VH-VL binders against o27280. Designs and how they scored, part 459

Target 1, 266 residues: o27280
Amino acid sequence: MDSMNVPEVLEIKRIVEESESVKTFIFSWDFRREVRPGQFVMVWDFRDEKPMSVSLIDPVRSEIGISIRRVGEFTDRVHGLSEGDLLGIRGPYGRGFELMGRDILLVGGGIGMAPLAALADEATARGMRVDALVAARTADELLFLDRLEAAGVNISTCTDDGSCGFKGFAHERLLTLEENHDMAAVCGPEPMMFQVMRILDERDVPAQLSLERYMKCAVGICGQCCLDDTGFRVCAEGPVFWSQELSRVREFGRYRRDPAGRRVPW
Below, E stands for the ipSAE of ESMFold2; O stands for the ipSAE of OpenDDE; V2 stands for 0.75 times the mean of E and O plus 0.25 times the DockQ between their complexes.

## First folded at step 20 (VH-VL)

Design ue5 (framework fv_marstacimab; at its last look DockQ between E and O 0.80; V2 from the best seeds 0.81)
Fold by ESMFold2, look of step 20:
Structure ue5 (fold): chain C 266 residues (1-266), chain A 119 residues (1-119), chain B 112 residues (1-112)
Amino acid sequence: as target 1 above (266 residues)
Amino acid sequence: EVQLLESGGGLVQPGGSLRLSCAASGFTFSSYYMSWVRQAPGKGLEWVSMISKSGGYTRYADSVKGRFTISRDNSKNTLYLQMNSLRAEDTAVYYCARIDDYYYYMDVWGQGTMVTVSS
Amino acid sequence: QSVLTQPPSVSGAPGQRVTISCTGSSSNIGDDYDVHWYQQLPGTAPKLLIYGNSNRPSGVPDRFSGSKSGTSASLAITGLQAEDEADYYCQSYDRSLRGSWVFGGGTKLTVL
């Protein structure tokens, strides 16, 4: 491969506990290697390698941040690390979000708020009005609220159990919110994104959605991250897609594929 | 020097097709939304189409929907307009323009290429 | 008929002031969308003259100015010079057309 396909070993500079289950790992970064909100990196713990979205892009401090939810063996091992420990980083990879207009809506579910937090920083820095709908199962799982507030983002929350904000799912809260935005950016569980996309399409709001799927090579050679009907590769043509692109894909919101390529329910 | 250069215009019969190209130089092409704007002889400016930075989102004026297709190849710094089922009222100078994605103005224009649809 | 309405022509003598109007609606200028102005010299492509209602790009003389009020906008040209003889177009964005770029019909400025 080329030089961007070999992990660079970087020291964990700082760790931020975002919730009981989510930590942000911050690294020094040379921004001659450009990073855009919505792009991802491959994180290597010297045993296994997983894709993770970039949640902080700070050229002033020469830092990037990667937010990781503890969900299994790999993420358990990474969550056990301390400042000064090492991780391998490949990337960035994929297509990031595009901004348009002066008013943007962000809709994030759980860890899906990570790339949207990076996008919010960029949008507010250029003077856009930013509304964010932050969704989670419970109040303790709502991510980045203080950071978004400090950036001047107008926050609405919803939780499945009603412990904070609107009780219900993100698309249900959306129906009660302002309808006029120049664009929207959406990231979270694929069933949530499908329902949100349907509402945004009905409102004629241009929407971009970030899909995270199983990946192996991160440059599109292996084919394991392909969507059904188009041959789109999440790691090469995405992970960010416009809703116009996703309307051609049957599997979106209905099922996923395992590493062997079999259809499995969400 | 930021430049846009259109090509591909000419004389065509009604019902015919043409493909316009716009070569971009002097700026990061993939960082900009792009547009086509046309001007019929002796008439004003009319917006035709726009395309997002990646090419994944497009919009068209009602007068050209279903007949024209905007596309881009960011590896070649080139914008395209495929024009099918041409009509006499499509006769115009076609301009390639760079869109400001915050204010929605067009800050860089090509010199235009003439399309004449005549039987 | 254009979505934005401009007078077909205006004229003035050198040194005088002229104003070109641009009238829109609540779905474009009246919906907080900015007005931009373009100058088109004979035989040339349009050139951005004013953006964001009143901002001048580098190289545009300060005798060109723009303003917006309600659903209307205005381009003012003071100290007219022979080189100002051109067509002038206003432009905005209209949400009622499923999000489209809209131009005025153009105004021919004649310098006497």
Scores: ipSAE 0.699, ipTM 0.853, lowest interface PAE 1.3, mean pLDDT 89
Fold by OpenDDE, look of step 20:
Structure ue5 (fold): chain C 266 residues (1-266), chain A 119 residues (1-119), chain B 112 residues (1-112)
Amino acid sequence: as target 1 above (266 residues)
Amino acid sequence: EVQLLESGGGLVQPGGSLRLSCAASGFTFSSYYMSWVRQAPGKGLEWVSMISKSGGYTRYADSVKGRFTISRDNSKNTLYLQMNSLRAEDTAVYYCARIDDYYYYMDVWGQGTMVTVSS
Amino acid sequence: QSVLTQPPSVSGAPGQRVTISCTGSSSNIGDDYDVHWYQQLPGTAPKLLIYGNSNRPSGVPDRFSGSKSGTSASLAITGLQAEDEADYYCQSYDRSLRGSWVFGGGTKLTVL
């Protein structure tokens, strides 16, 4: 517990360019420290620190991967780094996904596919049948398709502009799929997750959803990632929540709190 | 030694409530799905409820849905079953069991606690 | 009544071979989920006897074996002994019943 809270300075072993805006940074990892899909780490560039989901877990190569989307100053700096450069990593933190059943459905949007890609690897290694619905705004923003295919995942794609796969949103594509699964894992824009969850609930498919909130401490102390009414801390009780839990979270799919603590509608 | 120990059983009137506990030891409690299974006198085994590792997901048999609540406290290595609106047909030995989440079997069972619902 | 069907009773003499059948459907045994077996001695809690159709937990004698074919499973006991007198239950998982653990009705084994 003590050691995990101190950032370990790690060398970037490899950088994989996933898309124009997403890079995966590969680090050597001591797997005596367990890490599960759905958990996150705090990435420190010696100026600022941000939570990032683990997108690759490779015990054979003793490596983990962190996929980062370029969206601001911090990620801009990180995207400017090269192999051999250093980053601080502390964690992992949070509750990861629980695998259940034989057939699993993954529904991911944009960078939300990062933790799901890691989950897909674990699920396939476990011998599960994995279906993945990969959503993005455009074809060039679809992530991890080759990786998922190589893992034996059955992929369906949807894009807002119809440039690849189904034209429309993930929940719309999901409505066209009749197959039932033992469990679903969902990660992406919250409005997407909200709609997907509703469909899955109607189908009585147990679902886990990974939420994104502003996280500062990652250890459940500062409370900035608290969800209204429940007191759930995304960094401690999450970021992965069961749909049964999220049904009690009023703000889910409706609003979030910004760094100043203000309610911001989705 | 891996062990489950049930408690809280007893005699209760119809419509009454009872809370069962199951103390786990000898294993990482939070790493396992847990279940309650009951057995009426002279009858077979009936699955009652399950709860996920984190406690965030629960499922119930139709016979107890709306009346029973399964919960867990991983910090105390304890599983619970809150039973409300008890009926005569709920009379049974109640077992807590550890679930293997790959094969979906129950590899560890408690000794059971007897619940009798009678006027 | 039970989702899985077992004979209510079987009997055998010491040293004989007995089999207990467990019949389900395409939504449980016939699905990707396995069949498991439990032994319940009189006045005791159930004990896992066979998991994953044919695997024996540590401590279970090799006289006990399990198999699965189609929508049915079978527990075989060779070299029947007096201490084998017990109730035996098969168990599986049924995804069509909102993902429920399902048991057979149980089989009482009598050693003659």
Scores: ipSAE 0.923, ipTM 0.957, lowest interface PAE 0.5, mean pLDDT 95
ESMFold2 (binder alone), look of step 20: mean pLDDT 92; pTM 0.945

Design ue6 (framework fv_marstacimab; at its last look DockQ between E and O 0.86; V2 from the best seeds 0.83)
Fold by ESMFold2, look of step 20:
Structure ue6 (fold): chain C 266 residues (1-266), chain A 119 residues (1-119), chain B 112 residues (1-112)
Amino acid sequence: as target 1 above (266 residues)
Amino acid sequence: EVQLLESGGGLVQPGGSLRLSCAASGFTFSSYYMSWVRQAPGKGLEWVSMISKSGGYTRYADSVKGRFTISRDNSKNTLYLQMNSLRAEDTAVYYCARLEDYYYYMDVWGQGTMVTVSS
Amino acid sequence: QSVLTQPPSVSGAPGQRVTISCTGSSSNIGDDYDVHWYQQLPGTAPKLLIYGNSNRPSGVPDRFSGSKSGTSASLAITGLQAEDEADYYCQSYDRSLRGSWVFGGGTKLTVL
């Protein structure tokens, strides 16, 4: 575009409570604006605007779902809304996941499962075999398990505290999983993604990883979402990157940037 | 009309370099994986390389790995093959092909461009 | 060298049926990877003829058919016509080569 896309004010059609801390807000959507798994939208509550994961892409019902974890003032306000209430949405933005081959591994941590749930729907609809490693700190925070199972996804779980599935981190569970995949898609806390990427790279499994960075314009103009050593803009060239691309990025897994652009450790 | 047009072939001495181009038209180029396939004179087809939709993932046949680089410019609807350290066995017609990403077939082919490596 | 094996040549009279075989291994056709077929007329680029073992793209006559069994695949051509004289290649994917696209050596079809 020549200018920023203007938010469209949409009515919340339905709310799905995914966990105590995560809700999916469902909106009618005109699919002439195509949406791909891994792309994001900017959600505007008339006071502030934040990037959020698209977790449901349903052209048949003309609906999208946006999954939002309650973590602060903005998300607290959004979680307090009901069906019929309004939100502004602009997008979608960014590069989505690309599919290849007949089998895929999904590795998701916490809310990172949201875009992977959308990808799982697309992959299973195409006839791919889908394995998912769903990770969280506790059993109560594991997301989308029933939905993934209903879609025919083979689920493995891990929790930091061992309350469900494997006790430990996602990358530790990954070492015990089947290795025969044509590709992988990874989304979650960046330290987790870094460790998972190392294992997948050693196994020669092509991987795509979805990064989070501070965003302002979401269309690649302002530079707030740039990665240090490559000039990649997470909102334009990402948020999804191939592992081959990320191997050139010094900051990945080592530090992040605050809204003022300052380096802070993970 | 879906079309692929290769260019950049020619005569090169061993150890030389060439860059091949493939102009795409009639489809959304950025939505497709792409591939190069070559055919030595009187011989069969040999897969050379592939590149993902974004250009962020590439793969090469062992025979060319480290010497050839596939790339794409989605804003120009163009696929490239940079060929370095050319050898006599690289002599072939080079085809640009559109790669289907589930079944792994190639549904659209260019006419090819001839590369001859000879002293 | 080719990972998939095809006969170097086959022949048939106009109106007859010919079959071209393609033999792979447990790391490609035997690992449930699909087989695709291409026709290359003299002096021209290859053209997709069959994909996904047995599917015909638009514009390919139904006298061309494909099948797969075990580690092998077959292209059948019935009602042979003079314009069918071409080279035919099978193609699959091989996981043992760190994920490579592999072609057969090609089969020259002569219409007598």
Scores: ipSAE 0.714, ipTM 0.858, lowest interface PAE 1.3, mean pLDDT 89
Fold by OpenDDE, look of step 20:
Structure ue6 (fold): chain C 266 residues (1-266), chain A 119 residues (1-119), chain B 112 residues (1-112)
Amino acid sequence: as target 1 above (266 residues)
Amino acid sequence: EVQLLESGGGLVQPGGSLRLSCAASGFTFSSYYMSWVRQAPGKGLEWVSMISKSGGYTRYADSVKGRFTISRDNSKNTLYLQMNSLRAEDTAVYYCARLEDYYYYMDVWGQGTMVTVSS
Amino acid sequence: QSVLTQPPSVSGAPGQRVTISCTGSSSNIGDDYDVHWYQQLPGTAPKLLIYGNSNRPSGVPDRFSGSKSGTSASLAITGLQAEDEADYYCQSYDRSLRGSWVFGGGTKLTVL
């Protein structure tokens, strides 16, 4: 437990350009330390530290991948790095996805596809049939399509502008799909997840959703990622929650807390 | 040795409450879905409830929904079934069972604990 | 009453072959959910006998076999032995019942 909380300085083995704004950084990983899809690691660039979902888990190559979207100063610095450069990685942390049944639906939006891509690999390896609804604002922001296809995933795309696949939002596309699954995993913008969850609940499809909140310690101590009323800590009890759990979370799909602790509406 | 051991059964009056426990050993408890299955005297098997590995997801048969609560403590390797508002038709041997998450079968069963609801 | 239908009883002489049927519907077995079988000896807890339609867990003799076709499944026991006298239950999953684990009514096997 103590060892996992100390950042391990790792060399970037490879960098995969996923899109204009998203890169996947590949690291060697000792799989004596188990990691599951849906878990996250804390990435340290020796100046700041941010939580990032694991997007690739490859026990054969003894590698993990972390997909990072360029959105601010920290990610700008990280995106400026090259193969051979160093980053600090501690973890993994949090509760990952559970698999249930033989048929699984993945619904992802934007960078939310990162943990779902890892889950897709696990599910397909297990012999599950995987359907993935991949959503983005535009076609060039759709992530991991080639990777998912190579894994045998049945892909449906959705874009806000209609540049690829269904024109509209993920929940709208989901409404047009009549097939039910044994389980669903969802990750993306919270408003998207909220709408998707409602549809899945109406269909009695058990669903897991990965939340994004401001996380500081990653070990359930600081409380910065605490969800109102429930006391759930996204870093400890999450980031993956069952829909039944989220139904008790009043703030879900409505607002979040910023680094200062203020309520910010979605 | 993989083992499940139920306890907490007994005689209770209609409208009463009872809490069953199931102690798991010989396997990583937190890595498995769990279920309760009951069998009325001289009758067949009836699924009662299931719970996810983390405990965040539960499901109940219609016959017990709203009255029974399944829970687990992974730190104690223990599964629970809180039974409230008990009825005569709830009289049965209650089995704790390990639930396989891909095919949906139950591969490990406890010996069962008898619950009798009677005036 | 049971979602899956089994004959209430079957019988056979030692050494014979017996078959126990399990009939479901399009919402369970017909919905491509697997059928599993359990053996319950008198006064004991159920034991998994067949999983995934036709797979035998470790320790189960090859005299026991399972099959599935359409909305029905079948358990076959060859070389019937006295110790096979027990209740047998089929089990599947039904999505239409809000996702429920469903059992057959059970079949009492008597060895003559």
Scores: ipSAE 0.936, ipTM 0.962, lowest interface PAE 0.5, mean pLDDT 96
ESMFold2 (binder alone), look of step 20: mean pLDDT 93; pTM 0.955

Design ue7 (framework fv_marstacimab; at its last look DockQ between E and O 0.92; V2 from the best seeds 0.87)
Fold by OpenDDE, look of step 20:
Structure ue7 (fold): chain C 266 residues (1-266), chain A 119 residues (1-119), chain B 112 residues (1-112)
Amino acid sequence: as target 1 above (266 residues)
Amino acid sequence: EVQLLESGGGLVQPGGSLRLSCAASGFTFSSYYMSWVRQAPGKGLEWVSMISKSGGYTRYADSVKGRFTISRDNSKNTLYLQMNSLRAEDTAVYYCARLDDYEYYMDVWGQGTMVTVSS
Amino acid sequence: QSVLTQPPSVSGAPGQRVTISCTGSSSNIGDDYDVHWYQQLPGTAPKLLIYGNSNRPSGVPDRFSGSKSGTSASLAITGLQAEDEADYYCQSYDRSLRGSWVFGGGTKLTVL
């Protein structure tokens, strides 16, 4: 367990360009160290460190994939890397998704599809029927469609601008779908997740949601990712939470805390 | 050997409380959903409650909702059922059962513990 | 009052074949949920007998078989033995009941 907290320097084996702003970095992985969909790793570029969800888990090839969206200085540097370059990886950390039943609904927005793509692979391998609602602002930001299709996932798309699939938000598309599932997994912008969760709760569909918060230590010590009123640490008790747990979290869908600890509304 | 062992049953008055425990051994407890099932004397089986692997998700039969609380301590390999506001109709043998998370069957059962609610 | 319906009792002589029916609805057995069967010997806890409609756990004799069709399931016991005298319960899942595990009322099998 102690060894997992020391970054392992790994060579980038492959880089997959998922979209204009998203790349998946592939690493060799020793699967004696178990990794589950929904868990995250800390990526270290020898200057800074950021939490990233695992988007690919391939025991056959002994590989994992980390999908990173270009959003700031750290990710700019990482996106400038090439195959053969090195990154530090420590983890995995956090609570991953649990699977329940035969039929699962995945609802993802933008980069939120990263952990769900990994979950889709596990679910399909298990023999589950997987429906995925993939949301993005525009068609060119829809992620992992070919991968999901290849896995046998039933895909429904929605875009804010209507450039692909349903024109509107994920929760609006969800309202038009009558089918119920044994469980749902949700990941994306928190306002999206909040609305989706409400619909799923009304339908009595068990749901798990992956939260994003500012995480520093990843080991539940620093408290930077604590959720108000509950004491939940996103890095330790999460990032995957059941809807029943999130119902106790006042800040969910309403605000988050920035690196300085200030409340920032969504 | 995979085993579940219930304890905590006994005689209690209506309106009283009782806490059942189920000790698990022989398997990775944290990797399984768990359930409570009860059986009134001379009657059939009735599902009572279920809990997810992490404990973050629970579900209850309507007959016990608001009165019973299922919980688990994975570090102790123990499942619990807190029963409050007990009624005569809650009288039953309570079984702890390991729940399959795909097909929803119960493949491991404890011996059961008897709960009697009577004035 | 049970969501799944079983005959209260069945009987057979040693060596005979007996069948126990389990009738549900479109919201459980008919809703793509499998049926499972449990055997409860007198004075003992239930034991999983059949899972996933027709699968036998380790240790269950092949004299026991299960099947599912439409909204109904059936447990068949061939070569009936004295030791088979027990209560048998079918079980499934009902999503319309806010996702509940549902049992049949149980069937008392008597070996004559």
Scores: ipSAE 0.934, ipTM 0.961, lowest interface PAE 0.5, mean pLDDT 96
Fold by ESMFold2, look of step 20:
Structure ue7 (fold): chain C 266 residues (1-266), chain A 119 residues (1-119), chain B 112 residues (1-112)
Amino acid sequence: as target 1 above (266 residues)
Amino acid sequence: EVQLLESGGGLVQPGGSLRLSCAASGFTFSSYYMSWVRQAPGKGLEWVSMISKSGGYTRYADSVKGRFTISRDNSKNTLYLQMNSLRAEDTAVYYCARLDDYEYYMDVWGQGTMVTVSS
Amino acid sequence: QSVLTQPPSVSGAPGQRVTISCTGSSSNIGDDYDVHWYQQLPGTAPKLLIYGNSNRPSGVPDRFSGSKSGTSASLAITGLQAEDEADYYCQSYDRSLRGSWVFGGGTKLTVL
């Protein structure tokens, strides 16, 4: 296999605390390996390997950043690391977002804002008007607000508990907003993405959504990331799909598969 | 040299089918949205269809929706238009064009391929 | 019947200025979508002449210029040359057609 299929051991250059539960780890990166918003890397802590979205793409500083939410044993260990510590990284993998038109709506839930923050940087750099609907359970969990504001993004917030912005779910806030976008990009919990996709489809807004599935190889060989009835591999044909592609996917928004391949409800 | 080259046109009976191809060269095909535009003899330009970079998003003019299918094979640098249930009013020169994804103009055009639907 | 309306023909003598209008609606040009222009010389494919209302691609002479105001756009040709004789099409994007690319009906320019 070539070098992108074997983890490269890299030093953590900087760590940004995005919230109490989310950190961004920044590495030096040789941009001869191109990275696009929506692509992911496999992060190896010398025990386990997990897919993580790229949240910062900075060719000028030769840096990439990955944002990781503490959610279990692997991410707890990674959150315990310091600048100068080592991680293995292979990638990038997957299909990134495609931009279209003069304005874009971003809808992000929790850590799903990470790849959308990278997309926002690209969209604003080319002159698009960017609106972002940033969702979380509480105000403390809203991610990247200062970064998005500094980039010129128009931000709407919503929180489950109403502690910031609209009280309720992202799709409920979307129903109350005046739509005027050439496209949308959506990333977050799959039930949220399904509800948002339904609204955007009814409004004829072209949408791309980023999915998460169990992964092992990340290069399309092992078949662990396949979607039912289409054969789409999330690591190769995704993780970003157009809503038109997802209309053929029976499992989207309805169930997921555990590591043993069994259907489990969302 | 950036170039688009259509093929597959010809004479077909009403109700018949044709598949048009457009070979792209001199640019990174997979980095561009693409479109089909047609021009009936002595008439103006009419947009037919568009397709995203990956091929995952497509759009059609109402006059062809349900009968025509745009597709692409990025490994072969080729755009396709499958035309089914052809009608006399589909008679036209068909152009493939490179579509700008921000301002929505078409900066590179092929020479066109003629489709004639007649008994 | 075109979504964008152009005069069917215009004419001018060499050296003169001519203007070709393109009138749309609130769902296309009036919704601040850009207007682009294409030149189609006799027996040839269309060629991009003006994009983004007023930008010229490389190789297009500066005697061609574009502008946009409200729901209308205009292509101006100054210092008219015999080789400018062609059909000219405006093009924009229209939201009322579920997001469609729309062309004007075309204007035949005759150089006298």
Scores: ipSAE 0.773, ipTM 0.887, lowest interface PAE 1.0, mean pLDDT 90
ESMFold2 (binder alone), look of step 20: mean pLDDT 93; pTM 0.956

